Miniprotein binders against q56419. Designs and how they scored, part 125

Target 1, 326 residues: q56419
Amino acid sequence: MEGRTLEEVQEEVFKRHGVLVPKKELEDLAKALEEAGLLLTEKVEARLKEEEEKLKRERPMRLAGLSYPEGEREARAFLEAFRASYPGEGEEARVLLMPHLEPSRVPEVYGAALAALEKTPPPERIYLVGVAHRPLKEKAAALPVPFQTPFGPALPDLPALQALDALLPFELFNTPLAFREEHSLELPLFFLKGRFPEARVLPLLVARRSPELGEALKVVLRDFPGLLVLAVDLSHVGPRFGDTPLTRTLAEEARRRDLGFLERLAEGEPEAALAFLGANPTRIDGVEVVASLLPLLRERKGKVLAHRLDLEAPTLSAVGAGTLVL
Short names: E, the ipSAE of ESMFold2; O, the ipSAE of OpenDDE; V2, 0.75 times the mean of E and O plus 0.25 times the DockQ between their complexes.

## First folded at step 9 (miniprotein)

Design nc3 (at its last look DockQ between E and O 0.95; V2 from the best seeds 0.00; counts 0 for: pae E 2.1 > 1.5, pTM E .712 < .8)
Fold by ESMFold2-Fast, scan of step 12:
Parts: C-alpha cells; sequence; structure tokens
Structure nc3 (fold): chain B 326 residues (1-326), chain A 80 residues (1-80)
C-alpha cells in the first residue's frame, strides 16, 4: 500500500464526521499521527510484509498460557477436565459443529464435542471451518502451514488444500495475516489435535457467504475424506453486541432460537435452519459458515449433544454455544 | 488560561489516542484501531472548537481521559 496522502486523510475525516476539516488543522493532525506511526509508512508496510512472510512457514500459538496451558502434560490434563465436565456419551461424527467461544465459559459444551470425538474413528484429515474476525481479501481463505499446539504442530493437508484451491474462482491462500490471531481456529484446533494427533488439517476461514466454497468442498471430500468441523458460536445478545440489556425473556428467546436452529440442522435441513433464523432475527456468527456449506449439510441427520447460553453478567450480554453431530 | 490549558490537554489526549491506535494496528486489533483513531480526531476537533465558557469542565474531562488513555496504552504495550 502506498503512503496515505493529506487528501486521503481529509476525505476519511469528512466521511467519519460529515465535516470538512480545515487543511491547517489536518496538517497538524497528520504530523502528530505520523509521529505516532498511525499513517501507513514504508516502515509499517515493511513490517507487515515481514509478518506475512513468517506466516508462510508456520502459525505460532497465540492463546497458550491464556485460554489453554502451553505444556503438553498440563494441556492433556486440561482437555481431560473438559471431557469430564460432560456426563453423557458422544455419537460418531461425520460433521461436528462446536463453538469457538472461550472454553472455560462453556466447558460442558466442549466436553460434549470431546465425547463425540471419542466415538469417531481417527480421520486422516480435518476440514476446520471457522469465522473470520478480521477482513479477508476474498469471501474465504486458508493458510497452508503447520499450526502450533501444545500437542505438537497440526500439519496442513497440502494435496487437499491445493485441490480445493484449484476448484475455487478466487485464490484460497489470499490473506495470511488474518490467521495471525484467530481464535475460531486456534481454540477448536486445541481440542481436535489433542484427540486426533495424527490428523492433518485444512484451516479455513469464512468472512462472507461463499456457496462456491461449499460446492468445491463437496468435490474435494470425495477424493480426500475427512471430518468436517464447523467452529461457530450461536446467539450474541445484549449491549456488548449492540442489543438491549439481557432479560430472562430475551435469554429464553435466545435459547429457543439456538435450539431451533440446531434441531433443523440435525434433521438435515440447513435451508430451514437459515429460514428459521431469518424469521427470528438475532446475531449468529455461524450463519455465514452454514450458508456457505449447504451442500455438505443437506440430508445429514444427527443429534444435538449440548447447548448453553453463557451469561456475561457485567455486560448483561450472552453468547450461545452448542455441540451438534451430523 | 483555562482555555489554553484545555486545548493543550486535548492535544495531548489526541497524541496518546494516536499511539494507542498505532499499537492496536500492530496487534491486528482493527476495532480498537478504529475507536482510538476516531477518538483522536474528535479530541483534535474539540481542541480547535472549544467554547470558552466550557473550558474548566473540558480541562477536567481531558485530564481524566488522558489518564484513561495512558492506562490503556500500558495495557496494550503489555499485550504486545
Amino acid sequence: as target 1 above (326 residues)
Amino acid sequence: SPVDEAIEAYYKLAKELARISELARRLGDEELFRRAWEEAIKAYDRARELPPEEAEEVLRLAEELIEAAERLLEEIERRG
């Protein structure tokens, strides 16, 4: 990217405030922002290119010591504690929907996912589909490098990723920097790698609906069979997400909405699940993932193993989380 | 004067918020970058368009916001 001009800064200020700022004041602001490094300079651009270049080799852990232990032994004990938090048995999964919310908030939901993985034969590869929390150049992206975990690196399935890339109308490996910090992949991967240490992975992010991704994945899965994992959270309600403060009534509505969505997916009716959400408006970040993967979800029946609405009392907000096996 | 002191305080606040925005960009925190950038611009605008009758209240507010910005900057630096 070329350095920002004074004219570009002036246009951005006008768009944000609806007022054209006098050039003298804008010049002073630009100078102060340049001193702070806020304007894109050659130094900032060079550092971004350097970080992007490093991501061509590996993706390091970002949440070790925060969301999960960094040592293998401690990580194993941590994972087993989550399994123990779910008293039920799992079901074999061909498709697994699990959350990417902070695990300590919904341990029984991650426990249900672990129970399902215990009943599932070790796959040769895992198609791990998360939600992009940063902009992507295209509707979806992948990063074809080892992802570090406390259980060792999760290795990419390069032949399957290349087959997928060849079928898409856009470059699959288009935004490496989006993977630098992405909990929707890192948190599920911790559990998946702990259970299936030999499985290779296809780490995929969806930013916007990509029916072409679902169609391509349907083709790739025939030649490269594996476990499909949708790492998505459910309802987002309350002031933290731009909604009104949570009440008992709104919480019950969120629970019914989440369960109605999951139950329709469990019947193999993903279009009905999306229509149900359209009729009952709320914010679910998994919608774009489900909408992209319709060809892989149709006519697959399964079971909802767990659902919880995690209440964040300080913000009067909540996030839904669930485990679904198809 | 209280007006001159308030203007200087707002300018200092704008600079601190711009530094926060820079660090947020380095950490890939787009939302914090956007918020810090917007607040930096607002602080700069308030320095320019300060009504004299509001100077004393504005100075107090700017000083509180500078303290908050300094604490946030320390937190972001610790994360990086």
Scores: ipSAE 0.000, ipTM 0.149, lowest interface PAE 15.8, mean pLDDT 78
Fold by ESMFold2, look of step 10:
Structure nc3 (fold): chain B 326 residues (1-326), chain A 80 residues (1-80)
Amino acid sequence: as target 1 above (326 residues)
Amino acid sequence: SPVDEAIEAYYKLAKELARISELARRLGDEELFRRAWEEAIKAYDRARELPPEEAEEVLRLAEELIEAAERLLEEIERRG
C-alpha cells in the first residue's frame, strides 16, 4: 500500500468501483500477496544455489553468439579479422592492459592486444584480472574451474591459485556467483585463449583495492611465472553514467584522462597514474585493479599501442578502451 | 601422501601468518605487520621447497607452528 490504512483503501475502492470490499477480504488479500512474495523469493534462492553449484565445476560461455561466434572456425576467423583491424606491430608483453568493452565497438584496440600477443612467448599461465561488476564477499576473488571458450576450455592453474590463496588474509575462492555473468573475464579470455591455447588461467576479480593481493601476486609470480593481464576499460562519461549529455568538452576531458593515465603507467609510474586521476571524474574503470597491483607495475616501462573513446549514440555517452604493453 | 600433507600444512601456516599480518596492520602495529608478513613468506617458501625425504618431520613441525600461529591470532583478536 502507498502508506495508507486498510480503511482508507476500502473507501477509495468503494468510490472508484461502487463496491465496498470487507476489511477481512483485504486482509486475506494482503496475506496471500505476502505468502506469494515469500514463495517467489524461495524459488529465486533455490535457482541461485543451483547456479552456484554448477559454477563450482565449470564456467560456461555466456556471450557466444552475442559478442563473439560460438563455433570454433568462425571464432578463429573473428580473431583474424580483429588482428587485421590493427595494422601496426605489437611488442612483447610481460603485462598487458586490454579492454573488456564489447569487441565490435573497439576492434582496433583488441587488434592491438592480438598484435602484442604475437610478439609474446606463449606463457605457461595467464593471470587474468578483471573488474567485479557484482559484489564480492572479499576485496578480490577467483574461480578455480575451467572457463569454456569456442577454442576449448581454459583450464585453471590450480597450484598457482592455491599458492595465491595461501598468501592472502582472506579466502580467495569466495563468491562463485560473481563470475556467472562477468564479461570482464570472458571477453578478454576469448582473445587470450585463441592465441595461447595451452596456457592455464588464474581468473581473478577485484571489487575493491587490495594491496595484499598485489603483494601476494608478486611472490606467486616469482614461482609461477606468466602473463599478467589487466582486463579493464577506461573513462565512462555521459548520461548513462550520471553526467550531462556528451559534449566535445567532456569527450576531450575523458580522452585526456585516459591517455594521461595510460602514459604514466607506460612510464612505470602507477602511483602517478592514480594521482593524475584524482577523484576519477571520468570514472576510469581500471583504478581499483591498478591500485591493487602496484608492486607489479612499478618501474615497468612500456608503450600505449591503441586507444579509442567509443561513442554510445543512443545514450549520448562514451567509454574509453586502450591497449598498453609493459 | 606425507609430502602433500606437509605442503598443505605450510600453506595453512602461511595463510594464518598473512591473517595475523593484516590484523596487525589494521590495529596499527607496524612491527608485527612486517614481521608476520616476512614469516608468511618463509612458510610459503618452505612449502615450495619441501624435501620429500624429510616430509614427516617437516609435517610435525608445521603442525606445531600452526597451533602457535592460531594462538597468536586469538591474542591479537582480543586486543580489538
Scores: ipSAE 0.518, ipTM 0.846, lowest interface PAE 2.1, mean pLDDT 89
Fold by OpenDDE base, look of step 10:
Structure nc3 (fold): chain B 326 residues (1-326), chain A 80 residues (1-80)
Amino acid sequence: as target 1 above (326 residues)
Amino acid sequence: SPVDEAIEAYYKLAKELARISELARRLGDEELFRRAWEEAIKAYDRARELPPEEAEEVLRLAEELIEAAERLLEEIERRG
């Protein structure tokens, strides 16, 4: 409804469905949507402004009690259970690719990430690069505030964030509202903070490929060393994503693309990984992140620790997830 | 502090040079792209290695370079 009058919406519904919705019902619906924050009205704008002002100080948990426990004791037990779900041993990571999918869907993939973190010396800082599922004003963004977790706040590395901003041709500190509900940072951060409680974090989002980000980070990493984490999912296939219901053929194609992507990354060939996907018909969401970080991924050899294509049965759709160490 | 001001000035200079670099890239001027990026890194490095005793002198120089970079940026934008 953004930019449309209630009369225009009424006309559109009439044209599409042959039903004339009474104006009063549309007004009541608009009010209900406003109250739900689904319609951009003065009230919603005021609320968004208030939320933006809060995000100047901290990013609160949004998924505590839903995706992971809110309490620290329960959260630690959660970490241990996820680690136990992966029967293998990890390897030391300088770069970690891990999912941001709902943890309960791919526990062993998160378990593999935890296994890698067990073999990784505690970093001073973590560069956490997620996927923007909401539009950003720029190609990438950062939020330079504490992120709340059950293990206490993940504190930003302000000096390193400032250094990164200095080398970018755009304002890094843009679109704070995009971070409010962004799960691509919150979910990985739970696991990272749980393992490395003293590490500072650079929470970064990528909306569009930014080669400038990779080049800038390459310079910054020299002076501000740390663990690079790519919080990305893999293929998105099925009706939720515009495909037919999941079939054996579609699942095999998704797995082929996921594994082919990860394997080429593991060989230190990120350009070959991108080229292998072409038009990305299975919608690997990590493409823009990888494309932005090419300078940091080149010539780094590693290992694929886990992969899963997880079925969402109610929608007959599936999402790929993987864990890679470099 | 004078040191903090000088560091901030050099970071600002690095940013302006990075912007110039990106504009040059968009315009297809590969030489200017490369040169501006190299100078952005130098400005960044100066901010990281600034001796406290040189902060005031360096700040003045950085301010002059920022003004020059801003003028160049405006010129590139007018040509594009």
Scores: ipSAE 0.400, ipTM 0.781, lowest interface PAE 0.7, mean pLDDT 89
ESMFold2 (binder alone), alone request of step 9: mean pLDDT 77; pTM 0.703
ESMFold2 (binder alone), look of step 10: mean pLDDT 77; pTM 0.714

Design nc4
Fold by ESMFold2-Fast, scan of step 12:
Structure nc4 (fold): chain B 326 residues (1-326), chain A 80 residues (1-80)
Amino acid sequence: as target 1 above (326 residues)
Amino acid sequence: SPVDEAIEAYYKLAKELARISELARRLGDEELFRRAWELAIKAYDAARELLAGDPEAAEEALRLAEEALRLAEELLRKAG
């Protein structure tokens, strides 16, 4: 183009082709994101360290006002309503299997657990074994701090926890952050603390089967007798859990699977209970807990007090829950 | 070329967005993780489309810039 600067000619070519190469804008964005990422990494690391330090002193309630009432008076009425939802009488428990599913979904099952606790003499301590929903550094972990509840803090049994730690080939107090948001301990503990306000607790999480945990617990329970509680859910079926939508037939199969598992445990045959699940043991939440605690479950007979398959209609899915006394 | 330099910048942007998505996951924010990860995939796709000769892929940069900055601000607020 005559009469135009080189710059104007280049600008015209650029405009004509509509190709804006945003190298400068992309580089500026990448620098801004890199800086934001560095700041965010620092803040996340600082926050995780702060939360871990807080967990060395106490474990606060996370589900108060959501899964159970925050106030003591309302919590007591809530617990009594759950007991009233189960029409039967309980049986004395030395081992109690109960769910950790949202209580409002299976009130009769939690009511059955409360009925069993009514027939059980107050234990000096409760071995509360739940399922890790977050990664643990080891196969199992414990948190040796007070757990807050609406009924006051559930105090840790430090001598029993230390005895257990001494017998294990790994450090028991290995993943405090895994306990920050752990409903498999918090929900059963609400009911246990309401019934046994003076009992100390050993809050234990199992991530993978640990035969060494079961062997160590057998020794510790002899020296530090108490109530053993397995806080586990049963069948997980349907699209929420990676399966096909629930049908009448699949729901019936899940009920049979749950009851067959529980009935074999009630006969004191935990190996037979695990074998009954066949190739699909991961379909029941408590498999790794039961497999870890075999030495404590063998030859201990008992009774299934309640079972329910809770249907989640919007997702065509279901979760099984049961109460078993041994 | 300026086009090659833009492609490399898009790849770098995708990498940073993927890193930010992992930080969101560590904060327990699955929604922010998903949003950051989707932006990372878009940046990667923009680089690939530009490499394949689609000149209009360059126009995605401004949209990604605005979304990424808003997401970074949200993550920083959540972190404390």
Scores: ipSAE 0.011, ipTM 0.499, lowest interface PAE 9.4, mean pLDDT 81
ESMFold2 (binder alone), alone request of step 9: mean pLDDT 69; pTM 0.592

Design nc5
Amino acid sequence: SDVDEAIEAYYKLAKELARISELARRLGDEELFRRAWEEAIKAYDRARELLGGASPEEIAEAVREAIEAGGDPEEIAEILERLG
ESMFold2 (binder alone), alone request of step 9: mean pLDDT 63; pTM 0.513

Design nc6
Amino acid sequence: GEVRIEVDGDEVRIEVRRGDRRYEIRIRVEGDRVEVEIRSDDDEAIEAYYKLAKELARISELARRLGDEELFRRAWEEAIKAYDRARELLEKTK
ESMFold2 (binder alone), alone request of step 9: mean pLDDT 62; pTM 0.455

Design nc7
Amino acid sequence: SDEAIEAYYKLAKELARISELARRLGDEELFRRAWEEAIKAYDRARELLEKGYEVEIERDGDEIRIEVRRGDRRYEIRIRVEGDRIEVEIRS
ESMFold2 (binder alone), alone request of step 9: mean pLDDT 63; pTM 0.438

Design nc8
Fold by ESMFold2-Fast, scan of step 12:
Structure nc8 (fold): chain B 326 residues (1-326), chain A 97 residues (1-97)
Amino acid sequence: as target 1 above (326 residues)
Amino acid sequence: MEVEIEIEFPDGRRIRIRVRVSDDEAIEAYYKLAKELARISELARRLGDEELFRRAWEEAIKAYDRARELLEKGNVEVEIEIRVDGDRVEIRVRIRP
């Protein structure tokens, strides 16, 4: 609401919705939003600029003590407990698809990812591709700074990031603030750094389909070989996501769509995987990432190691998570 | 115990309310939660049609009942998201122990 008065907001709501909201209610709402740091005012903008400047040096942990332990010793025990939750054998990964859902909800799925990493030679670098949960100025972005973890900072691969930036038709380092609170990078990175402490990282976010990103990454990976990680969740169904309460039929449809998507990727047929989803009615959030990375996924055969549809009983909703190696 | 309001007005307008409650402040938190749920229902009424309001009110009542039950069991988090895209309004309620 830059340059807007509460009277202008009141008039706009009236014109759009035919309702006159009392000015006092708008004042109370605006004050609550400003105090929460969500209303775009000079005060909020000043704070955001300060945060953006801090992100030029490092990306601090946001979920330590909440989604994973803060201390290194406790974090190591936590990681090993997740590995132990998966009884199967891993497979070597050239490309790894893993979730970014809260780990405690699907420990066996993260355990399967850890099992795959055990069979994978330590990479010099990891291309970590997550999903943007906040708007980006471009279709994709990266942040070329150390990301803090309980295992020490995950250092950026600056030469590889610069090579990638040079090949793209847009500025790669375009939206630092989008990385301030981004669990699709932070949660997978915890597991990856714990397993490969010496690997450097390219932290990448995809907001919308970017075929130019996939073409550029294909070139960069030739000169800077490494592990490609797609950090994506699968189906999102139920009232929490705007749907009707979860039924057995809806849950089975979500599971069918998740597995059909993953199995087609495992056959090296990413276009077929996308076509199988059609309009994506169960809201698999990995579609934009897969669509961006087509050149890196074609003709790579692999295996689905784990899949789960995790039920949130209080909301009658569910989120799908899976581990795929290619 | 805390109540946080997170809103994003550009594009689809989003209102997200997080309520954290401890046993020792249950009464104050209960009334505050009920008040926020009622406010959200009223905003849905002003932004949508009567049918959408009734659906929003039904979800608010369900969240209210669940929040009351969870308050008896300790720490509670209630997240309510309202997203407005043109004349469409989506209301999502998330309750966590």
Scores: ipSAE 0.000, ipTM 0.137, lowest interface PAE 16.3, mean pLDDT 75
ESMFold2 (binder alone), alone request of step 9: mean pLDDT 71; pTM 0.575

Design nc9
Amino acid sequence: SEVEVEVEVRGDEVEIRVRVRTSDPAIEAYYKLAKELARISELARRLGDEELFRRAWEEAIKAYDRARELLRGPGTVEVEVRVRVDGEEVRVEVRVEG
ESMFold2 (binder alone), alone request of step 9: mean pLDDT 55; pTM 0.429

Design nd1
Fold by ESMFold2-Fast, scan of step 12:
Structure nd1 (fold): chain B 326 residues (1-326), chain A 111 residues (1-111)
Amino acid sequence: as target 1 above (326 residues)
Amino acid sequence: SDVEQVLRELIELSRRGDFEKMKEVAKKLVEVAKKENDPEAAFEALIMLGDIYRELGDVDEAIEAYYKLAKLLARISELARRLGDEELFRRAWEEAIKAYDRARELLEKTK
């Protein structure tokens, strides 16, 4: 009955079926529906509270058996197959930009990330910055619990997370349910944990531009040095994303947008990279992450190792993916 | 004001070197400053509380006090940024880093 009056309901039934339903029966039905809605709401709230309590202890795998193998041996072989898909050599990374879309769609891009990790000395911790696909209470959030992987749990760096929280104008540990199903953290973490099994992790989600996050991270990285990973996808084009069906022209524009963005980041010019995108018509989700982390990206030069615009033929849509080392 | 009265008590206790009583009075100063909406007095009280905990050897409590101060200053710096007050942003953020550094220096000593 939300958005409808009893009088409007009576009128609609009469117009469609020629039947006048007594007002008393409609009132009784409305009350029954309201009571049922309240009971359903209570069940949903109880389930969400239960799931939130479980997330205080650990973050279980959600994509095991779907996007990667559940068993450690099979997961290792899977990861090595991705490395083999990239014929090039990596570069040492202080900052790594890598995708978070389904790995099987862009194996050479994940392979390039693995090549970079091979050239990178093992970090004590990884600052893993993903994109929130569910609303957050604040601009950013973190979940300070072990994240399960086929290679064992990725343990949180609690002292570094507490230090970061102390420098932020909001509570960093917010919206734990947003982490329950979050592929922008889980998929990159699979590869990172496979390469750096001893590294602790700061699992961070960005929902909106947070310059205060970048300012705080710059200070925290001084005391807690580690590998900064931006887990972001690039252009999103086609009907699945509210655009017209993918054409050769749209695909070329998306590739131009992706590469122009990445190459400006590689020159240590993140403001120029953001300006190059302008209105961002191809919807690069990395925009909010880059804008949040400006202090960590300025004057840091590097190299684009791989780029691909992956076609999803059934939807005539595409998603861009790239690997950048800084 | 209550803030002025509590500050006088704290000064008197500091002359006596009674760090245990100074701790209780500094905690009271934080609460009174919040009640009277006096952020400057609250910041001074948190710094003093951290310093007192450090003198007493209460490392975890000192770190907590300094981190709380850093967060409050970070909140002020973000409000200043939203209001376009670049100078207040800079000053508040620099003070946030100093409070954070005090906590980190203490933690490094206790490795």
Scores: ipSAE 0.643, ipTM 0.809, lowest interface PAE 1.4, mean pLDDT 88
ESMFold2 (binder alone), alone request of step 9: mean pLDDT 76; pTM 0.657

Design nd2
Fold by ESMFold2-Fast, scan of step 12:
Parts: sequence; C-alpha cells; structure tokens
Structure nd2 (fold): chain B 326 residues (1-326), chain A 111 residues (1-111)
Amino acid sequence: as target 1 above (326 residues)
Amino acid sequence: SDVEQVLRELIELSRRGDFEKMKEVAKKLVEVAKKENDPEAAFEALIMLGDIYRELGDPDELIEAYYKLAKLLARISELARRLGDEELFRRAWEAAIKAYDAARELLEKTK
C-alpha cells in the first residue's frame, strides 16, 4: 500500500528473512529508481491487468511440450509409462501426498501415485494443495478457473471454493498472477486429470503456514467430500538451495529426514512429523502445507509407497520426492 | 514476443544443465524485458541469472553479480511499491535480500 514507509519495509524484510539492509542504502536505491532503472509504464500496467484478466477465464498449460506431452494421445502413453515404472499395486487414498518435482527425474514416485489413484474410487472433486513458488498477498490462495491439460480442462468446483472463501479470514482469490506459472499445481494436475477426467478441482497454493486454512477445509470437506492431494516435494539440499554441497553423509541425512517425516504422517501423527524435522523444517517444502492441514491429517493412518532422493550431480544438490497414501 | 522466445530458449538450456549458455541467454532476457517494458519478465530473468552465477562457481564473478542483482532487485521493488504493485514489491524485495545474503556469504567464504 501507498502508506508504507521505508522503515516498515525494512522491518518486514527483517521479520521474514532475519536480515537487515542498511536504511541509507535503501534510500539511495529508491532515489535512483526515480531517474533510471526499470520503468513501469501504462503499457506495462495494461499488460499486467490483461494477464490477470486472462487468468479470470482459464489457466493455460505452461509445461506442455517440456515436462509432459502436449497431445492427448502422447500424454496418455506418457502417463501409462509412469504407472509402469512402479511395480506395486498401490493403496486406496483418502489423502494423497505426491511430488511436484519434474516427473522424469522420479518416475517411480509418480508411478506409485498413479497406482494409488488406480485403487481410489473416482472423487467428485479434488482438493489440490501445492506450494507457492512466488509470494502470495496472503498465506494461501486459489484460482477459480479451468486449468488446461492435455486431457481437457480441469474444471473448478466453484461452490466448494466459495464455501472455503467464506470461512477464511482473508480473500482466497488474492494473487491470480502467482498461478500463471506454478508447477506444484500443473504437474500433479496432469496425472490427476488423466486418472479422474470428470473430477472438479480446488487448486490451492500455500506460501506460509495457515492453520485457518486447515480448519476451514475440514468444514468444507464435510459438505463437499473429495480427494485431498498434497503436492509437495521433500528435502531440498545442496548449493542450488543455498546449502552445503552434497556428501554421502548429507544425502543419507536428507533421506532419513524424508522417511522419518513420511512415516510419522503415515501413523496419523502430523505434529510428530513436524517435530521430527528439528532445526531446519523448511528444508522440506511440504512443511508449510502439512502445518496448514493438521486437522485433516491427524489420526489418518496410511502407507509410504515410494521415496527417492533425486541427485543433481552438476550442482551437488538433491530434492526428495515421495508418495504417501492416508 | 522476444521475451517469450528467449525464455523458451533459457528453459531448454536449463534442462541440459548448460549454465554458461544459460548465463548469456539470461542476460539477454533481462535486456529484452527492459526494452519491452516487462518488469515481471526482467525480475524473473534476474533471479535466474543469480542462480546461474551460483552454479558457475567463480567467486569473484558471483560476488559482483549478486551485488549487482541485489541492487537491481531492490530498485525494482521500490519502483513497484511507488506504483502500488504490492505483489511485485514483495517478490523483488525478497529476492534482493537473498541476493545480498548470497553475496555476503560468498565474500566471507573467499577471504
């Protein structure tokens, strides 16, 4: 807002990031913006409004031809190949935790998710909860529009989304532009739509823990039953994520953190799962989602179907991915 | 648009792990986004450039690049705030602080 002062900005930065930037340097940089830098013209403002307006109608595919095939036939074959990469039979899911990492890096993990979906009766709606990779105006957000997929558009469950919005202390549809490019929704949705083509979707993003979201969802799920999907990746380790280069020891620690976290969730003990992570819970990007959804995860027992720590050798980094049914 | 074309090229290169070429293309994306008055694309390109410099592992180049990136992001953040774009402000501000932190960490590490 226009009333915000430089000191308020600095305080917010310190609160969110635990660092202070010298006030004088910030003032000097702010002054430079008046003369130079990136100019935001009426044309740019019009473009941003146009992009936001387009998102009121539909959310187009962004990763088609990159992370999955654009054509329906090729997409179907791709999905079946992922299912074939997992030799197990899956388990019926009321809650499904699956990754949003690039699918080709962990095909057996996505295959396990597909196996679980194969055992799950078609839901009328899917509550798809991903992780915001861009800041949101509020702790969580949703976009109530059709999401394009190679299998046709995934239609929003407007009544359920409106019911959810009414129960929250913040505007649910608060950051449309955050959904323009969001793989934590797009990648899981590809697999979910391929399996459940008739299901409506509630596409939800969590940026920061929101207990009020979990409480509201528990109420909405009673009136609008459906499949809850947590689309989260696990450990993020190594220099690509601002961390120490991977060693065998650090990779083993990451694997133990991932599996310990998932096994505690499988016992229906999400608070214990969060506590298990110790000093660096944010190294698992699913922490904020799990912390937000506690009421939906308690006393819900299940099974870990797959886990992999995907190594990126050039950067000495890794991302954990897993499939959990509850 | 030129922005869309260059961004597609950058995404392709990222899948191949060709960080040196990605660096050149990301720099081009920043300049193209500025010419097209697309602050969101410029901001994304600057973040990508920071990540690319981190991967290249040249501490002197990385330190200078992160300081420059942090200054540019902070300037974009303040411009966005003045223009009432709270979302771009938060986003650029967060990125600026992370870039400053990365530069200071690298500087301390290379003493």
Scores: ipSAE 0.000, ipTM 0.162, lowest interface PAE 13.6, mean pLDDT 78
ESMFold2 (binder alone), alone request of step 9: mean pLDDT 72; pTM 0.616

Design nd3
Amino acid sequence: SDVEQVLRELIELSRRGDFEKMKEVAKKLVEVAKKENDPEAAFEALIMLGDIYRELGDPYKLAKLLARISELARRLGDEELFRRAWEEAIKAYDRARELLE
ESMFold2 (binder alone), alone request of step 9: mean pLDDT 65; pTM 0.468

Design nd5
Amino acid sequence: DREEFERVVQHVLKLIQENRLDEARKYAEELLERAIKSKDPDQVRMAIQVLIVIAHYTGDPELILRLVKEIARAAEEAGVSRETVQRIAIEAYDRIREEVG
ESMFold2 (binder alone), alone request of step 9: mean pLDDT 67; pTM 0.569

Design nn1
Fold by ESMFold2-Fast, scan of step 9:
Structure nn1 (fold): chain B 326 residues (1-326), chain A 108 residues (1-108)
Amino acid sequence: as target 1 above (326 residues)
Amino acid sequence: GDLIEELEELAEEVIEYLEEHGEEDLARYIEELIKWIIEALKDGDTEEAILILTFLAEYVAEVLHRLGAPEELVEEVFELIEEVAEALGMSPEQIEDIERYFRRAIER
């Protein structure tokens, strides 16, 4: 609840249980939790400090056995099933935009990403840019440790990460705990490591637009060439996201905004893509990532390989997902 | 024919139950979802009709569970949805997926 509004708490309860709770009940609950929290503060702080220390050595799998299989053999079969779910052929990617929502919800979109990776020469390193789902001390962050996967650890590209850190006006390695539970990195990484087992990784999170990140990455990519991956979801509509229950009009608006955004990126016009969204009324989370990476996206033409709006009946909500190759 | 008529029968059964239980807002929402399916069919968009029918079926099953609907009503509503699903050309596997939501509504 720290740093969360009552409106955000109400949406989380609706997401989990499909019921909107009156704000007064949430306020009363918050007061009770605050009182109880005072008794647990020291224990919570000690545990968080311990978890932060563990993250200095490695980032363990959090979604193994839930979103993907733990065993290497089972994980390989799982990955190949996603590829099979997409009937098209891929196209070579210099930049790949792919989703980070639960893969089983949009298997054909992940399959399109896998098809693109099949056509792409194996990179020495992957710049994996996800979206922070927890607050960061700065606009962006990275964690310079091995990330565990069923295909073995994804090793950090330490020289490239240090080069990036040196060019930024803030400490890059500023919020280790934000990486403890971060599906926007873990889920795409499963697929990327499965296809490019020898590639090193720069795991990056964006919380707010950081033009300085894009400028620094442009310099680093010149000296340390690699595949740029934007791991972002598209429209978020419905009560789970502070909107009304899903209707035909809302679904059509979400699809229109998703595709208009992606098509403008495919034309090499990222500023036009941002301008098309305006105030971002359907909450495309890729906006902050694209706004940060403008120098890397301009004048790169490509193709939208897949797009789906995933409908979530218990929450009357939907999330857009797409695969774009540049 | 009859697909639109089957959807109208589905609407009548679910909406009547929701209104009898004071859930007028839910009844109106279910009407909007059924209208969306009908409009998709009139547009020739069978894929959209199947997508929204699946969304409707899952949500209706959850609503009937939450309201403690009788087993007989849950079964009747599923039979109407199954008739629409078969008319749309949904596979036995797709229909069984929908049936699982309604079985859970009874078991809960």
Scores: ipSAE 0.638, ipTM 0.868, lowest interface PAE 1.5, mean pLDDT 89

